VH-VL binders against q86l99r1233to1411. Designs and how they scored, part 15

Target 1, 179 residues: q86l99r1233to1411
Amino acid sequence: SNKESLPFRRDVIEKVINHLRENSLDTEGIFRLSGNMESVRGIVKSFAHGEPNLSFEVHNISNALKHYLRSLDPPLIPYEFFLMLLDARKNEDAETIRNIFWKIPSDNRVVLTLLVDLMVKISENSNVNKMNSKNLSIVFGPTILKPRTPTLDRMALMTETQLQCGIIQTFIEDFHYIF
Key: E = the ipSAE of ESMFold2; O = the ipSAE of ESMFold2 at other seeds; V2 = 0.75 times the mean of E and O plus 0.25 times the DockQ between their complexes.

## First folded at step 4 (VH-VL)

Design l53 (framework fv_adalimumab_6cr1)
Fold by ESMFold2-Fast, scan of step 4:
Structure l53 (fold): chain C 179 residues (1-179), chain A 122 residues (1-122), chain B 107 residues (1-107)
Amino acid sequence: as target 1 above (179 residues)
Amino acid sequence: EVQLVESGGGLVQPGRSLRLSCAASGFTFEDYAMHWVRQAPGKGLEWVSAISWNSGSIDYADSVEGRFTISRDNAKNSLYLQMNSLRAEDTAVYYCAKDMGEDYYGSGFDYWGQGTLVTVSS
Amino acid sequence: DIQMTQSPSSLSASVGDRVTITCRASQSISSYLAWYQQKPGKAPKLLIYAASSLQSGVPSRFSGSGSGTDFTLTISSLQPEDVATYYCQQYDSYPWTFGQGTKVEIK
């Protein structure tokens, strides 16, 4: 992955997610199995420039979305919500998680809704695609929800990462309650 | 060109500890799950532990659970295995291996290090 | 745990021979099976993944087949450099498990 910050393009992300919803639900290892690295880089660049190139094989497109989301700064879920979401997950407080979701800025919230809806549909076909809610939460947890300054303590980092993944798993499993 | 180099093996007495390291190069380390796989002298392969790209998922073989700790430092392109309460049956060559899949483990191991020998004997 | 059983445990064949190694899973693993080659004193090397997909750089004389519980690795024309132990590995279900290995020697 490139560490260069890329612009947030709601219109681009919506088109990519809609494409994946139509073309990837039964694809084995979606978001996990690698695409062609050069193709993925080119697709990510097209996203940043507002012209999504969706003519590639589905693993290239799904990995491009994943890496594009990882390159966003601020992340899809703005930094200000990080600690409050981790605290709510630590307390197993789904109501507070729902309340926090509805405070997220509208463009980010719409994109998050589309992304989680896609993850729900993928997880419902996990018998075919092998990507359940836990697998997807490992992929997207620290991708879309991360602190402004990462901790330097390895054990604290592991604990935070598990909570980040837990939040995305909660989004998938309690989708109709939260979203 | 992908390269994995293990270090830290040696002779150690039962009940003691060793820390293994694996230095990775030639690929974007932070994007892949990593594994430790061992092989006792003259025996077959045994999976030991796996860690996702972000340490959000970690799993161990039952034989090492509670004694071994896998960790990674993505800034240093390094994978580690802290081995505590070592037993004679932990004697093996320990291999660092890259998962073929990104982020989460669940595929074949497309690249392996040369291995480092751990001998647990009194 | 899924038990992986290989047969035979060892074989000796001549250069140019067709060699077949089988691997049986104790339950269905679909096509989530890899084959590895380990030469004496060396680390294992991936040959086949997803039961039948040839890894880049691996000679075409190697092929894999099968699905469910029964799998086969074939070397269509054995070469001297193919002397090694071959392992199958399932990656359908945690924990990952390997077969006991098949040693291939040249007579």
Scores: ipSAE 0.455, ipTM 0.817, lowest interface PAE 3.0, mean pLDDT 90

Design l54 (framework fv_adalimumab_6cr1; at its last look DockQ between E and O 0.73; V2 from the best seeds 0.00; counts 0 for: pae O 3.8 > 2)
Fold by ESMFold2, look of step 7:
Structure l54 (fold): chain C 179 residues (1-179), chain A 122 residues (1-122), chain B 107 residues (1-107)
Amino acid sequence: as target 1 above (179 residues)
Amino acid sequence: EVQLVESGGGLVQPGRSLRLSCAASGFTFEDYAMHWVRQAPGKGLEWVSAISWNSGSIDYADSVEGRFTISRDNAKNSLYLQMNSLRAEDTAVYYCAKDMGEDYYGSGFDYWGQGTLVTVSS
Amino acid sequence: DIQMTQSPSSLSASVGDRVTITCRASQSISSYLAWYQQKPGKAPKLLIYAASSLQSGVPSRFSGSGSGTDFTLTISSLQPEDVATYYCQQYNDYPWTFGQGTKVEIK
C-alpha cells in the first residue's frame, strides 16, 4: 500500500459529521455518489491537519470523511473487537453486539454513535436520498470495521465483508437498542 | 498525474490463457474500486469485471464468468485479469479503468489506461 | 440487465451549433449515469458523472441533465475538437452497461 495512516482526530470527525447532518439528509446518493478527486484529496489533507475545510459541495465532504475514516489505524472500531462482533452477527445475537459496543473506548464510542445516528437519519429519509440501511452498510462496513491482518483467501474475504456490512446494518436498524 | 498502464495482451489461440496487468500511479490505488472494460475492434464498450478497494466484492459480466478472474495487489498498485479458456469473442482492446468510488456500487470511470490488445484466433 | 439506448447513432453539425445526445435506460437508474468521449485510437474520457456533474478539466460547454430513465448530454457550442464518439453508461447496478455510442461529426 502507498497510503500512510492518519491520526484519529475526534474533534475534526465531530465537526464533519455535524456538517453532514445539517446538509446531507435530502441529498440523493449521499455516501454513494463520488466527488472530484482533487477536491476530496485537499479536504482529507485539511482533516489530517486538524483544520477541516468544509466549503465544498456536499459529495466532496462525504467522500473525504469516508477516505479519512478508512485511513485510520487503528480503525474507528478497534481491531480487538473485530472477531467477536463478526461472531455475534453470525449468531444473530444483537444483545452481544450491544454489550461489545459498550466496551469500545469512550472517544471511539462517541464518534461511532454520531456516525451511526447520521446514517439512521439518512436512512429514515431514503425515499428522497435513495440511501437505505443496507446501502449505507455496504459503504461503511469494511471502512470502519476491519481485521488487523486481512485474509489472503478471496472467498473468506468476501464472507468477512458480508458480516462487516451486517454489523453496520444492525447498528443502524437497532440503533436505539444498541446505543 | 494519474496513469494506468496495461500490459500482457497478444495473439493467442482459442482455449489458451492470458494474464493482463495494469500498473497504477498518481493516486492512492487502495482507495478505489477498479474495473476491466473491453472494446472489440470497431465496436462499442463492454464492461468485463469489477473489484472493490479491498477485494471484498467482485463481479463479472455473464460472458466471462467462470473463465476470467479479477484480482488486485494494493501493495504493488496493480490490477490483474486472468483470462482462461479464451474464445474468438474475447478479441478486444482491454482497458484498465479507475472507479471514482471505492465500494461495489461504483461511480463511473474517471481515468482509463490506453488499453492492451488481445487477439484470439486460430 | 439495464439496457441503455442512445439517440441518435450519428449526427453532423456545424461549428457553434448546440448539439444534444439522449440516453434512455430500460429502468430507473436515479442519477447513476456517466458520459464519456472517445476519439479514434484513444481511450474514453469522462465528461459527466452523476448525470450532471462536470468532470474536472472538461470545458463548460458540456453539460448533462436527467434523472430516472431519460438523460441528455448537451454541447452548447460545438467545436472542431469535439469530433468523437460519445457513450452513456449506467452504474446503478451490475452488470454496468453502455449505450451503443453516438458519432459526432462536423459538416
Scores: ipSAE 0.466, ipTM 0.818, lowest interface PAE 2.9, mean pLDDT 91
Fold by ESMFold2-Fast, scan of step 4:
Structure l54 (fold): chain C 179 residues (1-179), chain A 122 residues (1-122), chain B 107 residues (1-107)
Amino acid sequence: as target 1 above (179 residues)
Amino acid sequence: EVQLVESGGGLVQPGRSLRLSCAASGFTFEDYAMHWVRQAPGKGLEWVSAISWNSGSIDYADSVEGRFTISRDNAKNSLYLQMNSLRAEDTAVYYCAKDMGEDYYGSGFDYWGQGTLVTVSS
Amino acid sequence: DIQMTQSPSSLSASVGDRVTITCRASQSISSYLAWYQQKPGKAPKLLIYAASSLQSGVPSRFSGSGSGTDFTLTISSLQPEDVATYYCQQYNDYPWTFGQGTKVEIK
C-alpha cells in the first residue's frame, strides 16, 4: 500500500477520542469490525483538514481514527524512541518503558495518554465489546510505533512486530504505573 | 474483484516439507487477517491457521501445531504456509481465506481462493 | 472444542421446493455462525454470517435464523444452481469448527 502521510492534529484526535469514550465502550468489535469504506475515507479527510465529522455510525468513526493514526509520519510515538522501546520490552523492563514514555514530546505524549486510556476502558468492557488488551495491541502496535526504515527480513519483521504489540499491551496493562 | 490464488501444492513423501503461497489482489491485503483452511478428499472443512494483519497474533489447529508455520508479506500481498514433517493425514486441498474483520481474526471468511492440492504419499 | 452437527447429511428436492438445513452446536455460540456453499470442484462461498446476515451478492432466497445452539439455513425456492454441499461454521470460540456438511441434490 502507498499510504499518504497526513498532518498530526492534536485537537482533532482529542475530539475523536472523547467521542469514542462516550459512545463506543459497549460496541462489539470496536476498531476491528468494518464500517462503510466510502464513509471512513470521507471522515479521515475531515480529520486531516481539522474539522472532524462525528455524525457517522461509531464503526465508521473508530476505523477512521485507526487509519488516520496509521497514516501519520512521523508516527504518534516518534521514530527516535522505536529501538529503545523494543529493547526495553525484550528485557521485560517496565521501569525503562516508563522512563522512555516521559521523554516523548508533550503533544504526542498527551495524545498517547488519551488513546491508551480509551484502550484501557475498552478492555475493561471486553465482556461486552470482545476487545481485550491483546486484541487492541494487535490493532495499535505497529500503528503508533514503527521504525523509520523497516527490516527486509520477513522473520525479523515478524519478531519486531510482536515486540511492538507487546509494548502497547504493556501500556494498557500497566497504565497506572507508566502514565 | 477480490482474488486469492494458491500455489505450491503437489505430491510429497511422508516426513518431507512443502511451502504453500497465496497471492492476493483486489483489496487492501495489509488491513485484513488471513486464514488457511483445508479439506481432505471427500471430507469436510478444517481450519488450519490464522494470522493477524501485522503478524502480531498467530494461531494453529492442534493437529498442525509445531509442524506448520504461517507467515505473510504485506509488501507482496502474499500469505504463506510452511508445512514440515508431513503426514498422510495432511493430504487435502488447502484454501487461502480472508477474514471479514479488519486486523484481527474472529469473523466469517468472505473470500476464498480456488485451493491447491497437497498429496502426502509414499 | 465446540462440535457442530448438521442435519440432514444429504437431501434430494425438486426445483421450487423449500429446503431447510439445521446446524447444532455442542454449547452456546450466541449468533457467531456462518453458512457456506460449496459447489462440486469449487471453493466455498460465504452465504450468511452472524447467523442471519445475508452476504452481499447472495440471492434473497437464502436466509438464516437461530441463536445459542440451534441454527437453520433456508432456501425458499430451490434453483438448479443451488446444488452444492452446505457447511455451518462457529467463530465464537477457538478453535473455529465446521459442521460435517449437508449435500443438496435435485431429484
Scores: ipSAE 0.461, ipTM 0.820, lowest interface PAE 2.7, mean pLDDT 90
Fold by ESMFold2 at other seeds, look of step 6:
Structure l54 (fold): chain C 179 residues (1-179), chain A 122 residues (1-122), chain B 107 residues (1-107)
Amino acid sequence: as target 1 above (179 residues)
Amino acid sequence: EVQLVESGGGLVQPGRSLRLSCAASGFTFEDYAMHWVRQAPGKGLEWVSAISWNSGSIDYADSVEGRFTISRDNAKNSLYLQMNSLRAEDTAVYYCAKDMGEDYYGSGFDYWGQGTLVTVSS
Amino acid sequence: DIQMTQSPSSLSASVGDRVTITCRASQSISSYLAWYQQKPGKAPKLLIYAASSLQSGVPSRFSGSGSGTDFTLTISSLQPEDVATYYCQQYNDYPWTFGQGTKVEIK
């Protein structure tokens, strides 16, 4: 990877999610529509420094959150949970997904709960914002759930991506059972 | 500062293959979806193929499905198009295009390469 | 597939004129629409994304409007450097599709 990895900053992510919860539920295409590349880059740097700058148009903030989460190493959902979550999704086993979620370290679980709760709130207003659970799962699947060693096989990668999206969709649709 | 440079175009006979490359610089290549767009001489723009930031989602225009293969190498900041079973109607300038977004949905093409000409003629 | 129809196919206007190009989608595409400018021998350049958002570095005389199926690109005061072909493009669903283009010339 040519990309700089970024540290997990729970307090920053919480502030950003709360900002989006207050400002994005009516926004068409939130997390789907892009922002200005220069602005997004600057905002991501402010997250990494621990002083999030949220004085930007909301699409720049949502895109910065996606890019920040993708840049975390270790990721928000730690690497050791990747294969077990994919297997549980393949078996359509929401109970096992719930059990795995509760094994995730507590700081990561708090942030993941806030993030998925935001996605639930967005999807509940999808008649306005046009972002249902399927749409959000496509955006967030590979962003927050990734393997330590990515496969190079094209067909396996496409199947893996479908399962990653399915797990996020399950988180959103079964939120109150899993979380 | 963003730069996309295509290469690999040329004159080939029908039924032959070509491989196009696009070298990217000036942005975090692995964060963005990438596309190929073509333009036949004197004609309009035609979208050819898309690949998500991690190669997990790929799509093709019907006219090239099964013959063309898009791929990327994020370690090398490179996008590729393998073009097999070339036909006269594939004659076009091929552009490498950066998506503003990263995933399957896309958001528009904020940067384009200069294009590379592919001519398929018997 | 979502068909994009531009009107007119070409136009000539004087410097300073207001120019309007329309783009019609065969089904709703919400606001998932971009406009590009292309000069002869050059790659296209993004002008407008999300139907109405102006790309950085694009002059403010360019604007976009519309949602659903009907969209417009407006040049409020045509300049000599605006001589080009203009394309709309939907990104609501694959395959991405372009309009056929509108050639703008100075008379």
Scores: ipSAE 0.507, ipTM 0.833, lowest interface PAE 2.6, mean pLDDT 91
ESMFold2, look of step 6: ipSAE 0.438; ipTM 0.806
ESMFold2 (binder alone), look of step 6: mean pLDDT 93; pTM 0.942
ESMFold2 (binder alone), look of step 7: mean pLDDT 93; pTM 0.938
ESMFold2 at other seeds, look of step 7: ipSAE 0.379; ipTM 0.760

Design l55 (framework fv_adalimumab_6cr1)
Fold by ESMFold2-Fast, scan of step 4:
Structure l55 (fold): chain C 179 residues (1-179), chain A 122 residues (1-122), chain B 107 residues (1-107)
Amino acid sequence: as target 1 above (179 residues)
Amino acid sequence: EVQLVESGGGLVQPGRSLRLSCAASGFTFEDYAMHWVRQAPGKGLEWVSAISWNSGSIDYADSVEGRFTISRDNAKNSLYLQMNSLRAEDTAVYYCAKDMGEDYYGSGFDYWGQGTLVTVSS
Amino acid sequence: DIQMTQSPSSLSASVGDRVTITCRASQSISSYLAWYQQKPGKAPKLLIYAASSLQSGVPSRFSGSGSGTDFTLTISSLQPEDVATYYCQQYYSYPWTFGQGTKVEIK
């Protein structure tokens, strides 16, 4: 009910991702299973203040990162790249996706690289954690890549969502080519 | 606190269509995967369909694949099940159920609606 | 599809008794199993998830155990309000499947 945009803090996100890389790769349902709501809310607030509180159980920290990323406006992948990435994915054009990635502003690009690297490591351990590249793409697709003005057409929205998820799945599966 | 209210059930002839709705309140609907589960009179539970938070993933039981369509409207906190080509075997109480996990489905169902009865005459 | 088989189909016990219900999967499902309680005319209620994790608000007399293919739901001291049908459910592999149910009655 009360939503506000939070500041983009590269240093905070880097610390949180590093913590999750060290502590979450074997965790079932990482990014999917809920933490304690009040704990998550408090952790997200600490991110906004530049002082990430990482003393909580891993599901609280991972969900805090996810919700923090969802609150960013503009999103992690800036609005200007939305249509061109969807078009490249529609054409299965990995070279164009790679070229667009390298045009993303440096702070956003570094954070995206760290986040996708984490997703790659999680997906490699999906036999244990049950989060493969498709699962992660559904979690992060519209979280980090979204249009400035959402379509009101239901069929167009479904097609866009499929492509948004497809972009993140491509980032994970073709990581060593794109990044 | 958390409430799920189904509607749209009723008596329908074989081969016809019916649309069920589920109104959600008491939680951030847009953050969770949702399910439809049914129970034929005097029988056990059968999972029907699931949809992720953003409609990016959708799955169906084989018995309803190609006939039923699950959808959601996050702005209205509502879940839908469009049921086409109905058969006598589809007669059941249909429950709207919330996945315990955020975003993608794959956990138990922590909250259920009270159900809506669909009767397909045969 | 993964078949879930419960035993017994029904049981009758006295208040205060220890009750056990078993659930067997046709293949290994790790710990991806939930238990539900359904009272007559009501929707199911989640009791246990991840085979052994007690859902918030559920009395401590309920417990779950097992992994792989064999699972057990235990009620340590049966109470009158526990009269219901109990279902196990695997969420390891699509499609999600339920056991046939075990009806618990008081004699």
Scores: ipSAE 0.361, ipTM 0.795, lowest interface PAE 3.8, mean pLDDT 91

Design l56 (framework fv_adalimumab_6cr1)
Fold by ESMFold2-Fast, scan of step 4:
Structure l56 (fold): chain C 179 residues (1-179), chain A 122 residues (1-122), chain B 107 residues (1-107)
Amino acid sequence: as target 1 above (179 residues)
Amino acid sequence: EVQLVESGGGLVQPGRSLRLSCAASGFTFEDYAMHWVRQAPGKGLEWVSAISWNSGSIDYADSVEGRFTISRDNAKNSLYLQMNSLRAEDTAVYYCAKDMGEDYYGSGFDYWGQGTLVTVSS
Amino acid sequence: DIQMTQSPSSLSASVGDRVTITCRASQSISSYLAWYQQKPGKAPKLLIYAASSLQSGVPSRFSGSGSGTDFTLTISSLQPEDVATYYCQQYNSFPWTFGQGTKVEIK
């Protein structure tokens, strides 16, 4: 990959999510429609300095957050929770998913809570922004939840991806139960 | 710079199968949703199938549902269309197309391949 | 399914003419409409998205307008290289559907 891995900065992510909560709920294709690539890279770089540049158009800011989250290693949901979350989703066990959520380290859990709350607000306004819980789960599933060793078998990868998306969809739809 | 190159088309008898491939280059293939769109000779465009960046979402036109299967291999920058139980009315040029939006499909198609002809005839 | 109807089905105009092609949706699609150009023997090319946004690299003589059910593609000064079939496409509601196409020829 030619992408640079950036440090996890809770304060930066909180500021970006708060900006998007205030400015993006009516934006068509939020997180999906592309921003200007050079602007997005510049915004992501500003995250490394602890001073997110929020003076750009909203699609640039939302895409910067998305790509920043994708660059995290370990991912927002630490590797150790990957298989147990997929197993709980396969068994349609929301109680186990909730129990696993509360075992996530506190900084990661707070950020995940803010991110999912934003996704809930966006999905509630999907009649305007066209981003429902399924759309958001496709964007954020493998972005914030992934295995330490990439899956190489194509059939297994497809099944794995559907479960990853299913977990994020469960987070959005059962937010008040889980979070 | 961006290129989509289809292959696998040809003449095939009704009831048989073909597998189409699309090789992508010049962009980060894994970040975009992909589509198959077809065009019968002398006719208009018909959307066939779509797949999200991670294969988490897949949709088909009613005319091909249950017969065609779309898939992708992000490590190989390749998109596929497995076409089973082919019918004369499936005769068309098949285009591989990139969604202009990232991740999930739902926008215009900003890049198209040159197409591969599938002829279903006895 | 949302039906997309284009008019005219074909037209013939002179170099330098202003050409207008219309597209009508059977129900409201807001601004979720794209226009494509397909030259003879070539793959389609995106011209306009979101009803009025010009795709990068497309000449400024092309413009789009409209919202809801009625949409227009305008070529302000027709050039020889604009000979093509033009298609509208809605991406508001699944399944995505195309108009039947408008063939543009030069007299």
Scores: ipSAE 0.418, ipTM 0.803, lowest interface PAE 3.2, mean pLDDT 90

Design l57 (framework fv_adalimumab_6cr1)
Fold by ESMFold2-Fast, scan of step 4:
Parts: structure tokens; C-alpha cells; sequence
Structure l57 (fold): chain C 179 residues (1-179), chain A 122 residues (1-122), chain B 107 residues (1-107)
């Protein structure tokens, strides 16, 4: 295991997302297909130092963003919102999901908005890139939304994972209502 | 280099159990979904089971549901298949396969192990 | 479950021939299809993913096409080392399903 907590760098994340928005919308399997792991590791380290290295192929940069987001503790969507979002999704309550979104701290909310906007743009181009809202939700659900205390019950974990993915899919599909 | 090494296969009587292991190296195991695929002697490929990177999603082929249990230990870079109530029809080479998408549950299999033979016979 | 049907079940061709193998899904799978090559006594090897994307290290004589329900694997100039069984596999939904295989032999 090589996972470590990295500092939250709003400016770095914004630069990376803007780069992907300009360069990745036509890339097949964006966020799904692996980059070169040594390159990804080096890029993630550049994020931690505040100077993102964006001179790599888009698959390396997109995977570096995923790894960076997964390493955040607390996660991009702070722990306190986890259960309330899952509950709202279970009840298919988009209004409550929207209300919860607007309670997220400003820096996290801005980053989340840019990330979801990127996911919307990618999904709109899914005929070319093969990444629809469901595909993106599988990638980002557990990455940006997770509990403070993970369940050890396998069935509960499976149910939580389905709801985590459902939240991100709702963010993408109802973007203009929620964001 | 990416390596997947299966172990635990062998001859077993019907109704008994076997546990297969797959040792992974050369990639960040905890980031990928993993699969078991089997092939009966002289037959084609049959997908058996899958587990997501965090164990949050698990699926089984109908033929093994309720009898087989897939699990993983990310700290040990290992994938397992617990096979209970074995039948003659379970006789096959069992392959460990890596999903090609990082923390994505549902793509093609970019790397396969050598396979381990399970023979269920009296 | 999505059924995958390959055609032909076997074929025999000469070195240098263009070989075409087809795969049909019982329902639309978009482009979520992979092709594998399995040589006797060996594990399968990924050739093509996303219906048409060539896996790194695979010779350019291999290509894939199709979307929805009908897919094709083409070997533009058959070589002796291409003797193998070829499988298509859908990864649109669980359970994952494979075609029955197409055995390619040299005349």
C-alpha cells in the first residue's frame, strides 16, 4: 500500500482540470484507461509541490488527478456530508442533494463544481470518448465521497458503493439544477 | 513487469472445498478491479467472478453464485476465490485477470496469470 | 445475460491471407467489446479493447471494428504465429460473457 494524505491544493486542481477540459474530451477511456504508473507518480508529486507538470499525455494527467483526489483526507466532499447525501440519494430527493451541495465549504464546492463540469463535458462527448455518466460515476463515486468510518460488512459496503456512484451520476445528469 | 501468479489448484472430490490465491506484483493492486475466469478442458472461456478495487462491488456467474466467494487483501496484493460445494462441472483452469481500468469496475482484461488447474473428480 | 456468438467456429487460411472473424451480441453493448488471442497451452492475451483500440505491443495487422451488436476482428496478413483461438468478450454489463471462440489454423 502506497496511499498517503496529500495537501488540498485548490489552485493546482483547477489548473489540472482546466488542462483536461482543453485536451481530453475526445480521449477514449479518459479516467478509465491507465497511464504510465511511474509518470503518474511523478505528476502527483508535482501537485503536492504546487507546480503541476502537465507536459505528459492526457491519460497520465487524468490518472494523476484521480490519485491525488483519492489521497485527500478529508476527501473532496467532507466526511460530514457522506450519510446525508447517501440518504437523499436513497430517497431520490434531488432537492435535498442540491441543498447539501450548497453547504459544502467554498473551496471544496468550487473544485467539485469544476470536476463535475468536466465530467458533464466528457459525458456529452461519450460517442467519441466512450465515457458516459455511469462510467464516470464508477470512477469518481468512491474517490471523492467516502465515510469517516468504513464499514466492514460486505453487503453494507456494496450498498454504500452503489449510492456513492448514484450521487455522482445525479451530479452529472442534474448538473444545471444542483450546481 | 506485471505478474499474476495463481496457486491452490489440485485434485478434489465433489462436494469438497478449495481456496485459490492470486499473487499480484508490478502494479498498484489496490487501484484495480480483479477477475476470475475459468476454462474447462477443450472448452472456451467462462467469466466466474469480479471484485472492485475496494471490495464494494462483487459479481458472480450464475453457475457459481452461492458456492464461490471472491475476496481480496490489498495489503498483501492478493486475490482469493473460495470454492465450496465443488462439482465435476467446475473442473477447469482458473485464471486470475486484471481489469485494465484503474478503480473502474467493468473493462477488458489487460493481464492474465498462467492459470491453476482444478480437477473435481471422485 | 448477453449472449455472444462468433462466426465462424473455425477457419483455415494461408499465410498472407486477410482473415475476418465476426462477433454478435444478443443486445446492444455500444463499443464495450474486447478481443483476446489464446495460443495452445497459454493464457489469453488482450488484442483489442473498446471494439477498435489496439492494445500496446500488439502487431498492427490486427484491427477491430463495429458497434452496437455486430463486431469484426481482422488480421490483414495472417502469419504462422497467429495460429490460435480468438474470443470476443462484452464488458457492457455483468455477468461478463465471451463468445464461443474461433479457431484459426494455417492450410
Amino acid sequence: as target 1 above (179 residues)
Amino acid sequence: EVQLVESGGGLVQPGRSLRLSCAASGFTFEDYAMHWVRQAPGKGLEWVSAISWNSGSIDYADSVEGRFTISRDNAKNSLYLQMNSLRAEDTAVYYCAKDMGEDYYGSGFDYWGQGTLVTVSS
Amino acid sequence: DIQMTQSPSSLSASVGDRVTITCRASQSISSYLAWYQQKPGKAPKLLIYAASSLQSGVPSRFSGSGSGTDFTLTISSLQPEDVATYYCQQYNSYPRTFGQGTKVEIK
Scores: ipSAE 0.011, ipTM 0.630, lowest interface PAE 8.7, mean pLDDT 89

Design l58 (framework fv_adalimumab_6cr1)
Fold by ESMFold2-Fast, scan of step 4:
Structure l58 (fold): chain C 179 residues (1-179), chain A 122 residues (1-122), chain B 107 residues (1-107)
Amino acid sequence: as target 1 above (179 residues)
Amino acid sequence: EVQLVESGGGLVQPGRSLRLSCAASGFTFEDYAMHWVRQAPGKGLEWVSAISWNSGSIDYADSVEGRFTISRDNAKNSLYLQMNSLRAEDTAVYYCAKDMGEDYYGSGFDYWGQGTLVTVSS
Amino acid sequence: DIQMTQSPSSLSASVGDRVTITCRASQSISSYLAWYQQKPGKAPKLLIYAASSLQSGVPSRFSGSGSGTDFTLTISSLQPEDVATYYCQQYNSYPYTFGQGTKVEIK
């Protein structure tokens, strides 16, 4: 909703990602298990004001990051890249996905790189945290990559969701090739 | 106050259809995964279906797969369960339940409605 | 599908007693387990999530433990208002499944 549209604050996002990189890699269900609703709301408000409150338990901080990224309009991966990324994934064309990544505006690209690097490190520790690349792709696919106009067709939505998740899974699994 | 209010239950004949609704208030509906859970008279709980915050992920219990359809309308803060080809074994109180999480069906169910009774009988 | 088996099916204890309910999963579910309390004629209420995390507003006498396949719900000092049926539920994988329930009564 337009009331929940927040400014893109690169410095805030970087601080939160760095905190999670230091504190969450061994946490079971990171990004999947919910925090306390009241705490998460408070943390998201602190992000909006430019001073992230990171004194909370890690599930609260991870969910706050997820909600903050979801509130971004335009999303972390700008709208203009949506259809071309889905098409490249449908064709299993990692080279085209890489080429599109490098066309993303620099601030968005740097944040995306930090976020995916975090996802890589979490997935490498999936024996402990139980969050592999597929699990993380379900969390972040629709969160950071979405169309300007959502489809109302059920089958089209299912297909788009599968491709959105596939893009993030490709980012994680082919990180060193793409980034 | 978080509230989930189910409606649409009633007496229905085998083979017919019924549509349940759940009206949500007191939280940001579009941020959370939602579930339907049922309980036959004198029996335990059975998870029926789940839908993610954006409707992109949907799952069903084997007993209802192909007969029931879960859907949501985030603009109306409403969850639905379309029940087709009803059987006597579908007789139960149907609960609308909010997940603590969203996209990956999160964690436990932190809020439940009071339930609506569906009786499938001739 | 993952089967959840609870024991005992029912128990009777005195006020102030320590009550233990167990739940076993047919395969590993990590810590993706919740416990619910249901009183007659009422909807279930979440007590514990992630096997050991106490839900806000739930009395501290309730605690959960376990991981993998074996889980326990403990009531350290049973109170009259704790008379209810208790259910465990796995949310590791679809379909989500509940235990058959444990009925707790006071002697």
Scores: ipSAE 0.452, ipTM 0.824, lowest interface PAE 3.4, mean pLDDT 90

